VHH binders against q54mt0. Designs and how they scored, part 6

Target 1, 331 residues: q54mt0
Amino acid sequence: MRPISLRLHERPITQVLFNREGDLLFVAAKDKLVSLWYTTNGERIGSYQCGGVVYSIDVSQDSKYLITASADAKARVWDVSSGRQLDSTDFEVSARSIEFSQGDKQILVVTDQVMGCQAKIHVFDFDKDEVRKLNKSYTLPSPQCKITQATWGPLNKTIFASCEDGAVRIYCTEKRELIKTILDHNKLVTRIEWTKHRIMFMTCSKDGTAKLYDTKTLKLLRTFDTGRPINAAGISPLKPHVILGGGQSAESVTTTKVDASQFKVRFFHIVYGEELGGLIGHIGPVHSICFTPDGKTFATGGEEGLVQVNHLDESYFEFDDDLVYNPPVQH

## First folded at step 1 (VHH)

Design G03 (framework vhh_brivekimig_d4)
Fold by ESMFold2-Fast, scan of step 1:
Structure G03 (fold): chain B 331 residues (1-331), chain A 121 residues (1-121)
Amino acid sequence: as target 1 above (331 residues)
Amino acid sequence: EVQLVESGGGVVQPGGSLRLSCAASGFTFSSFGMSWVRQAPGKGPEWVSSISGSGSDTLYADSVKGRFTISRDNSKNTLYLQMNSLRPEDTALYYCAKGEYWSGYPDFDYSSQGTLVTVSS
């Protein structure tokens, strides 16, 4: 079993994302570029050039549109097949997080918090049949701290925001107000990831833990303690497995000064909390992990600019989840 | 498009002073907070100080508080770091960065060569 290594980007990877069909992989990086690849063979299809660090991307359900949030204070809409920029929205500060609503009728954009400007979540209407101009629908009240990510809750009824202060804040989209605050982490929350149909969610934190919650009740179900900062989680849509990734230092980590095992992605049983194994493949912090919707492939993106694409073999799906499993190490 | 050019580094004895400058171009300087980040030989980067876009608010790492002063001149698109009572442990490459420090999460954009500060007897 051999992973596919994608070595285009010369700067840290910020996000890896598969489309709904799982046949396309999008890669966002700090070198201002989003690259596009075939999942099956790692062949490069094209690229989309932004004016600053690309922090966040999303792709429409039909794979026709790509949206990007970047450090040049712009949110952009791209035609996937042609690479053409269809629309651009300007902000006063960097755009940090972007996501299509379920059904692709709206887009949320998180703008940065800098001295003199509060972090905000902006919501725009999107018409996939007439991509002429984004129209702002509303802006949610600021949490008065940096937001690392915002994501749509089930049926677009809520927006969840992961925050610098360790909180996850939940907004009602109809009333346009904060309705809940979860204060379980004691450091910055880096990422929120959904299970299938958004019935549960996972939070990742610089405090060294990832936490699993029931979406309806907001009750904490499980804590995964890795003892090191967690930047990313990938949740299998097919097996009761979660992959956690992270590590110390964003800029200058080398294998000569730190053990490479500190950057391995770690597999856990999502229900029992048992660690199943791990994969070594990155020489710096892992920033993003994504599964294909069929659960057969996952990608990881790291600080060094490397993307690893792992096609899971049939024996992985035949595994008895009541037994300890050690997945193979990358070579 | 963003360009940052640091200057003012050099060799100085313990207890001495240096003033670093950073000339910024390619963005609306007054709209962004700015930071100084340093990297000592063989170590990772360490945040030193941040200043708001208007210059009204400043933050300092505990290791430099009371000794270093960050300032800016928005009319000249220039960031400054006045370093007093320098210690051997201040020896590092100093980088000018676009962006601010949050507690526990540095969000910096820097791509310059830096300026070397050596504090030795």
Scores: ipSAE 0.000, ipTM 0.178, lowest interface PAE 16.9, mean pLDDT 84

Design G04 (framework vhh_7ubx_2)
Fold by ESMFold2-Fast, scan of step 1:
Structure G04 (fold): chain B 331 residues (1-331), chain A 120 residues (1-120)
Amino acid sequence: as target 1 above (331 residues)
Amino acid sequence: QVQLVESGGGLVQPGGSLRLSCAASGFTFDDYAMTWVRQAPGKGPEWIATIYSGGSTMRDDSTKGRFTISRDNAKNTLYLQMTSLKPEDTALYYCATLPYDSSGFEFDYRGPGTQVTVSS
């Protein structure tokens, strides 16, 4: 079956995101626009216009509020249904990552690192019943390197930051200090993705690997080696499957033609690490992958500005994952 | 092929002005943050200013009152307007791209530079 192709953006997609109900798809792109679509049919509902590249978005659990982080050095709060901007907060540098806390009582914003300004994680209080000017609660100490993404740990007790130096840094939100550093990657960590209930997390890296960890112990459980930069991971909430996406930037390639197979999203069994297959759909690097919370649909966003929405059929859910290769038994 | 070509340098007297240009090709210029860096004889590189894809700017405190960074996305060109030039501004000036995943000072692409000499 053909996926639904969404062809509005003519600049790279930076993030695709489904709401809690899975009926709405939000798309952030470098053309300064966030677009909104019905998941079922790919019908466009509306858009939200920022003043610069939109790097990161998140949506509240009730789907009433959208937050955006953009290159015009602003974090914005939007009313989803009306498209109206409710608030904006100014920074000295681009806002690179943004996320609601669990329960939507706080918002984290990551700001960029340039000469003269260190990357920071800012935390703001948010009242969904009375949306007014965001009040900054605190700022975490800079890791002294660029942060690609920050995300709330379980029960908002921690914030995890993926960093340019290959580290994942974990901060205690109560003490407001760095408590752990994970140094398993040797290149920039592009993304952190949670499994259901945040009991495990996966890191994606330009070193060509994705790594799966136990959230409580921080023990490395598995490494997926693709041999190509990994920008995104989608983790199924229903099947023991992960989808990895990435590839080398098209702008860094000196050839006039691209082999679409090098930008294939690849399916892996999350427990056994076995590759289950792949899907060709993009002619440039895949930057974002997201599953609906029910696990029946996933979306991919690419460098070319294309978003593909894939509704998984009945045969996918009937697949017997126990038939995958078993690890060798020692004699 | 990605190319960055600086122009507009030359010999200028103290108190004078120069406008540097950086012509970009081979990539989607609009999507990249762009920066100006200078390197004086016998010194390491010194960051001057960055302009992000959305138009926000950061400037070094020592030069921000005299130097202005701007861009024209329709022409794929980056500019540095320099006023009230001093002998200590003598350096090779080059432009560079800051990719989405960089540290903000490290560069994917850099031009060969244009020489600015401030002397009587």
Scores: ipSAE 0.000, ipTM 0.230, lowest interface PAE 14.8, mean pLDDT 84

Design G05 (framework vhh_h_nbbcii10_fgla)
Fold by ESMFold2-Fast, scan of step 1:
Structure G05 (fold): chain B 331 residues (1-331), chain A 124 residues (1-124)
Amino acid sequence: as target 1 above (331 residues)
Amino acid sequence: QVQLVESGGGLVQPGGSLRLSCAASGFTFSDYSSYALGWFRQAPGQGLEAVAAISGSGGSTYYADSVKGRFTISRDNSKNTLYLQMNSLRAEDTAVYYCAADSYWEPSTEYDYWGQGTLVTVSS
């Protein structure tokens, strides 16, 4: 089976994201555009235009609202169905990461670190029935380094921040203070991904590893070592599988031919750590991977501006994962 | 807020020289040596082409084959300014020239911030 290729963006994809129903795919890119597509057939149905690179997006649970974080120093709220901008919030620096809280009552926004401004996590109140100018609830203490992503912990009780120094920092939302620092990576942490119900989380790093943790105890459960920078992880909500993507970028990729296998996404059994296979689809680094909530489809977005939508076949779901430690002989 | 402003474009004779400048605001070059800076151009009816780039530390440079030996990229961190010295100009160098900056630098020609562009015309 061949994937559906989405070829609109001519600049790197920064994020691919499915809505809660999994019927809509949102694509953010460095060309200042967010595009909207039907998951089943790859038909384009909308676009949302920012004033700079779109680094991060999120969609409300009812699929009515899209939020965007942009290099133009704005966080925006959009009406999904009309494409109309409903609100915008200005910052002094680029907005790098944005996410709705569980239940869509608040929005977090991460701002960049530049001369005179420390990286910050801002939290705003959101009312889906009356979208007004976003009102800031609080700002968390700066980690004194750049934050690549922030994401809400279980039941909105914490916020996890992946940092440039290799740390994951955990903040208490009630006390509004740092409660834990995990310094297991020796290079920038690119992404944090949740398993279903947020009972475990995975960190991806430019150090070539992805690490799986128990959310409650914060104990390291497994390390996946790919030997190359990891930018993204997709965790199946249905099978005990994780897909890791990344790759080393090159200064003059357009003039140097590279082996596409350097950028293949790799499938691992999340419990046993066994590599199950891989998929070639990109000619440059993979920056984002997302599964649909039903686990039947995943999307990948790459440096070249390409998005691949992969509908998983029946043989994938019939595989007995209990046999991984003693799999059948393959000839 | 990060902003890049190009200057120094104009009309020049073939074989002549021109120096482009790009003034940066909203960040200081010396604070974040990881910021990569580059020059791109778009000729009439053509796509965007990478011309030259310089790493945040200044230790690495890139030049397109069409400009190697003729163009020189440099940066002045004390003035927050990027330069492109263009020598031995040809008619095919006629284009709008854009300044660009990227954060979290690693070798790459894709950039986060762009200037508005400055026109360079090489004609007799």
Scores: ipSAE 0.000, ipTM 0.236, lowest interface PAE 11.5, mean pLDDT 83

Design G06 (framework vhh_7w1s_2)
Fold by ESMFold2-Fast, scan of step 1:
Structure G06 (fold): chain B 331 residues (1-331), chain A 118 residues (1-118)
Amino acid sequence: as target 1 above (331 residues)
Amino acid sequence: QLQLVESGGGLVQAGGSMRLSCAASGFTFSSYMGWHRQAPGKQRELVAKISSGGTAYDDSVKGRFTISRDNTKNTVYLQMNSLKVEDTAVYYCAAYDEGWLSPEYDYWGQGTQVTVSS
């Protein structure tokens, strides 16, 4: 492992994201800026300036377009190579989550819940060959609570929404209606992360657990209990490993001295649930974790504005994850 | 509305000590309180942060500076020992909000000058 520290943002990192090729790292932060870096050496390429906190970003499969959702109630489309803003769409309230559909033909945008305006998931058509003002295709029924993230299900047939009430709500995109509600978490669900090809998904929660589900059956397969709020999960596309990150925010206490290990990212075997280790690197909660598509690098973004880029070494890949675990039968 | 008021800056000789204070008022919630500094012609940089999870320091000040918090007085302190001429800067108190799901509410004090003479 060869960590690279990226120190540009003085505000919390909200999202780190690699492009499909894995050669570019995008960093979104509360300082209204998205920064762009080369994965290999941590050299800064450029930035994209929004008018408010950037909550969520996504990049097209060809790496030509970046989309941003920000607190100034705008969703923006950017040309990655030039840094030029190509389009913007206005909302009545902050845009909180944004994602390209598989194949980049549509964009979903989640808007905030405030007095007089319910949280909504808006879906827009996108034409990558001629970037015009986004045309709204439809809006899904509100869950009547805040949505922390929405993400496209397999083949764009569904949209999954993580909610402040602890629910994960699944919508049918064809019928434009809620079809399933998962109530396994008892506190706010912070994030949904997909395994390779979206065959399984993991939910992260302020309740201190991350839960792994089969996408087709929605069966709960495993619960990872860290005892601390979980804000992020990075799932390796190459090894059966998941990295969980989070940590408890500062509280009003009269004595303040706690082990920095409460902010470490923790490695688990995704199948066996065994904890494999952890890395200390952030002085506050970790908000985002992302692996490169080849599984050789992951990035973490924290409350302090720090991004750590970790290039995994040969010893990591030589570890035998396929050892048969067969515990003795109890008498 | 959160207000941060710094105090305790001034002139000190190299090798000396100084304590900075930051009083916070009108706040609802802050994940972190911290100190940043900006020397002439340089970028503003993090010096130290404190939360219920612990403390963290920039490598240049480790072992010399100590950040502490008095929650009863809603005040953050920076104890600076073994001061160097290179520590000369305007020191800013900052309050950070973890609410990455909420609008930005990071707050900064106006700054206090620390000048270290040889």
Scores: ipSAE 0.000, ipTM 0.168, lowest interface PAE 12.5, mean pLDDT 83

Design T01 (framework vhh_7z1x_3)
Fold by ESMFold2-Fast, scan of step 1:
Structure T01 (fold): chain B 331 residues (1-331), chain A 123 residues (1-123)
Amino acid sequence: as target 1 above (331 residues)
Amino acid sequence: QVQLVETGGGLVQPGGSLRLSCTASGFTFDDYAMNWVRQAPGKGLEWLSGISGSGDSTSYADSVKGRFTISRDNAKNTLYLQMNSLQPDDTAVYFCAKDSEYDFWSGYEFDYWGQGTQVTVSS
């Protein structure tokens, strides 16, 4: 089994994302470009050009609209099929995270914390039948620190924010106020990922751990300790498996040796915490991992600008989850 | 403790040149990408240029490409920005910024900033 390697971007991949049908793969990168590909064969379909580093993207459930958050302080709405920009909303500072609410009625945008401006989560109304300039519905209170990502909680009743101080902050969308702060990580939280139906969530951190929580009780269920910064998690919607990716940046070490094994994505049983195996495929930190909604394919995006698309074979789905599984090594 | 100190700002005529310097202390300078960012009066922050820890890779915003040159001297823990063909629109406070725990390409934000140095382009 060999992955499909997508080599278009000359700068780090910031996010890989499949649409709801899983037939389209969107890739955001620091070269200001979002690229679009067919999942099945890795054929390139098109691109969407922003004015700065693209930090975050999301796609509507009907696959008609793409939204982008970029370093040129803009959130954009794109028509997927034509590649045409439909709308652009301006901010004072870089837009760092963006996501459609469940049902695509609203969009959240996280703005950066820089000198003179506090990090904020802005919520906009979205009308898919008449795409016009986004109307701001509300802004949530600043956590007084940088937010790496915000994501909608179950049924849009909450918004979860991963923060640079190691906290995960949970806001009530109806009351527009902070209701809970989770302080289990002691370093920057890079990502929050949901299990199917958002019953559980996983946090990834520069402290070298990923933590699994029950969404309703906020009880910590499991800690996955990799000993290296974790930037991304992919959670299978079909199997009780999670894939963790990350690694230490080369600019943070003075070694002249490249050890690709430190950037392998690692498979864990989500309930038992047992490591099932790993895949070597990137020569720098992995920044993003995404499963197709059917769970048959996952993509990884790395610092080197490489995207790898992995189609899982029949033997993977026949695997007994009570046993250790060690997938083939990739190069 | 990490410290970044910018110098070299001042008043300059349109078409003139300035060289900004940033002296770093409290961390291993050559392990981190460094950046120049500016803030014009009444506007947000604008990223201008970045340089890798080794100095082998540089990047520029379109607004300054061809006019500004970023460089570093790792032996002196110093970052530079050579600014040529200055325009009134270049008037801003210029900040030296250390990349976060991510590398040159993949930082979510800068973790340390200098105090800034004022550059005024006016007749």
Scores: ipSAE 0.000, ipTM 0.190, lowest interface PAE 15.3, mean pLDDT 84

Design T02 (framework vhh_7z1x_3)
Fold by ESMFold2-Fast, scan of step 1:
Structure T02 (fold): chain B 331 residues (1-331), chain A 123 residues (1-123)
Amino acid sequence: as target 1 above (331 residues)
Amino acid sequence: QVQLVETGGGLVQPGGSLRLSCTASGFTFSDYEMNWVRQAPGKGLEWLSGISSSGSTISYADSVKGRFTISRDNAKNTLYLQMNSLQPDDTAVYFCARDLGEWELPSDAFDIWGQGTQVTVSS
């Protein structure tokens, strides 16, 4: 497989995201831009300009609306096809995470933790047929630490928050209170990723592990130990495969050569836990991984501002997942 | 209805020992895995130890392994934590927590129902 390299952003990629149909790829970056691309050929469609680092994005199920959370303390709603900003909501601190609820009736926004302001999860009502100023429905109690990401649980009954202290906190949306805390990680949890239909979820951590959980029981099913900080996970909707990405940035270490193998994305069998192989494509930490809903393509975004789009070959889908094997990788 | 009441905390000197108790009511205690967790000042929750419903399977965090011992008495609906060789960094509020999942790997996903018991280790 020959990846398509998307080279627009000159600052770190913060998130890559495919729409529901998988034909569009959205890329958020620290250069204040969200770019939009066709998945099939890597042709650029347009961009959406924020006033600060774009930390998090989400797209509505019909692909008509894009929402962005940015360092200029704004959450924005954009018309995808025209590129026009339809609405913006102001906060006192950076907006760090944003996500549409299932069915696109609400939007959650996470705000940063700074001196004098506690991290919070704000929930707003959204009407896709008549986009107007977002009206706040409620705010959840602060965990009193930074929240790296919040995401809607099954049927919007819960919100899961990954936290700086290593916890995953689960809030009841009906009662608007904390109901569960998961403490399996002892370092910052960077990301929560859902399997198809949200029946399982994976957590990624700076402790070098990713952990797979049953959503209903919250039981830990599997731990994947890479020995390096994990920033991102992509879970295949089609194969029992997970792709983990991350790596340490050694900005304080002056070197003319960086071993690119330390930034490879690593493929694991989700059931057996065996490493199936790896892919080298980035010269810095990988910050985001996303599969198309059909499982035929995945994208990775890195510290160097590069996005790699990988269309999986027919040989990948013919692979017998009951026969675990590690293809040779350059180490 | 469901209630977990932690007792046994207090001020203790470094190297000292304390025994914490947690009394459960409002549910069938013998059907649930139980855990001890703590929260130090200005920090998040830290899982310390878990015990299966029968008492046959026990796990500890590395920070307390060899110093703390978890046990349970299903006839009395009581969970215990014997703490030995206490250090100043053991200063925290200690909670007992009911696990709603079945054990395969410790998950620390659980319900906390009380205010906890304060343990202060100082000279």
Scores: ipSAE 0.000, ipTM 0.099, lowest interface PAE 23.0, mean pLDDT 83

Design T03 (framework vhh_7z1x_3)
Fold by ESMFold2-Fast, scan of step 1:
Structure T03 (fold): chain B 331 residues (1-331), chain A 124 residues (1-124)
Amino acid sequence: as target 1 above (331 residues)
Amino acid sequence: QVQLVETGGGLVQPGGSLRLSCTASGFTFSSYEMNWVRQAPGKGLEWLSGISGSGDSTSYADSVKGRFTISRDNAKNTLYLQMNSLQPDDTAVYFCAKEGDYDILTGYDYMDVWGQGTQVTVSS
């Protein structure tokens, strides 16, 4: 691997995200800034300044628009190439999660739960040819607990919400109502990640497990138990591999040394569940992992503000092809 | 309406034992990690122990590992801390704390709700 370290942010990274082409890397952080980088060389292109912690970002399929959800209770639309803010929508509370629908016709925004205000998923119409105003289409019923992330299900027919109570709640977008609750985790679900074409999904939890599900049947296919809180998963679109990241923050006051090995990202075979290896790159918990759509590169973002970009070499792909088609004998 | 109430504090001799309890209301107790945190006079907050919602996983600070045991009874919405081999430097106000998610990045060291505390004094 050829690691590139990106050292701009001095506050925790909240999300790393590649565009559809994979040539651009967006980094959201608690320092109120989203930074933009070339994937190939780690050269910084620009930045987008919000008024509070940036919790969540997404990029349109054509890479023309960036959307941000931030602690200053705003969802913003940005022109990627110019860096200019095109629109903003105000909420009563922090915006925690944001995502374009498949085809970029709508945007979902999750708002926080605080005294006097329930967590909600808001859906807005988006016209990419003329960005003037986000018009609210609907709001889904509150789960009566905080939502860490919401994400569009296959063909925009559903929205999946990861919740603080350990549930994954699935809403029907046509009926505007909750249709299913998955209760396999017993602690906060931090993240939901999709496999290629959203055929399967993985949930990450503070309970120390990541769980893989079939999207159509919602059947639990596999549990990955790391023994440490899992904040992020990166699923390869090219190989049957998942990268899990997380770790627990150091105890305050009485600790004088941090063992970086407890924050390594761990590679697993998604079908067999076997651990394939790990990569040390962070001195604090890993909060976000993202693969390029071609599967040749992945990025990790950590508590320390560091982003690591890893270009996978040819030998990685050759070795794994043999494992996929001709599994070795167990001895 | 979320409420945490600690009880069981008091005066004990060095080497003694004490059991703290925390009763929870206003939320689904079994769905959240619970923690014990203390504050000694003139000192900052110190995290001591955490327990998963199911009770299957526990963690401890090095300063209390082997001496303190965290447990929970989800049917009673109650969290416990069994403290053995108490030392004078264990003198502190002990707080029951519910896991927070406003800063999901900090994990166990962020608590969004804690009780009023119960005083533990270890003295001859």
Scores: ipSAE 0.000, ipTM 0.115, lowest interface PAE 17.4, mean pLDDT 82

Design T04 (framework vhh_7z1x_3)
Fold by ESMFold2-Fast, scan of step 1:
Structure T04 (fold): chain B 331 residues (1-331), chain A 124 residues (1-124)
Amino acid sequence: as target 1 above (331 residues)
Amino acid sequence: QVQLVETGGGLVQPGGSLRLSCTASGFTFSDYAMNWVRQAPGKGLEWLSGISSSGSTISYADSVKGRFTISRDNAKNTLYLQMNSLQPDDTAVYFCATEEGSDYYDSSGEFDYWGQGTQVTVSS
């Protein structure tokens, strides 16, 4: 019911992420720090210090390795238990997005779009038994616009890239070429989130919508319209529920007070699009939402540097979704 | 071969009521979620209400919540919209709409199949 508030960071949270076991919470922020916490009680375990804004993180399935992408143009590999940096790879520009492939054999890194340098997706080989300098496997063709995030598709056969121009671009990893462009959003796509087993995905956009797709057919299944920029989605692995977060930063408004309700995270039924409720917890835009793999806890990270950890109560899981999710067969 | 035909529109005074019907043919109606959408003179489309294929899940736009009631009769292949406490700003062409093969209702206002529309005028 009551959230655990984590108040370490003094700059915007960029990502919250649970490990595979769900017992550890990693928090990345613009203050150059990644912090580590126990999920159950919010006790702080440690930190990992980068040389610039940390934009993106990921954790290996065995929870032994943390990877970070940061504004100092570095991708780093860390030993989770000791906090030691094991390796770093240099880029010409900021590293914006980073993710382990399924099975942790490769790492993708997205680099920034700046004057004179196109955005790129770099793929590196990773050997968990011998963590040494990352070996570049390949680089994918630039979309010629900023990439906000890239993520591995099912069975590592594709890479999906959310782009500043509103497109979602899909690359074939075997052929190393662009195979599909989805043009349903008309503004920057902020995030791509997978449902369980990556059978569906959701896109979040500054256009005020989140869109749900079938991964195999790429058919648009549902549009969720909040009327405000969406930065994040958390998809429950147990209930047919999605949590959307975002909001627009208040312009200088010294003569009025900020209404915290405009930054609430909103719960929707994923199949039917019905809004189920919302939760107030942040006084600025929400940038990241993540569920534990067991679906019992979710975390949110906001512009103000606050992380809220929400343990869902038993009554939430006892709600009968049968009548909504699977309509009865007519005789 | 999908056809949707709306009936029940007309002229009504403020505070009055109307019941719209939409008769479906050419598909298995009980497998499709159904929606009501309107378009006021000189305005864009506004999604009003949706109902799942079984009738178990229903949603309304804030502008009509508490005044309008959506329902369906799968045995008759018919969708209904009961409109109460009508106001002059409810004046619009009302459409029933659905998406092929989907049991989802869709608040986006973008659908594969549309009826011809029925005019509702709320005036003296």
Scores: ipSAE 0.000, ipTM 0.089, lowest interface PAE 22.6, mean pLDDT 83

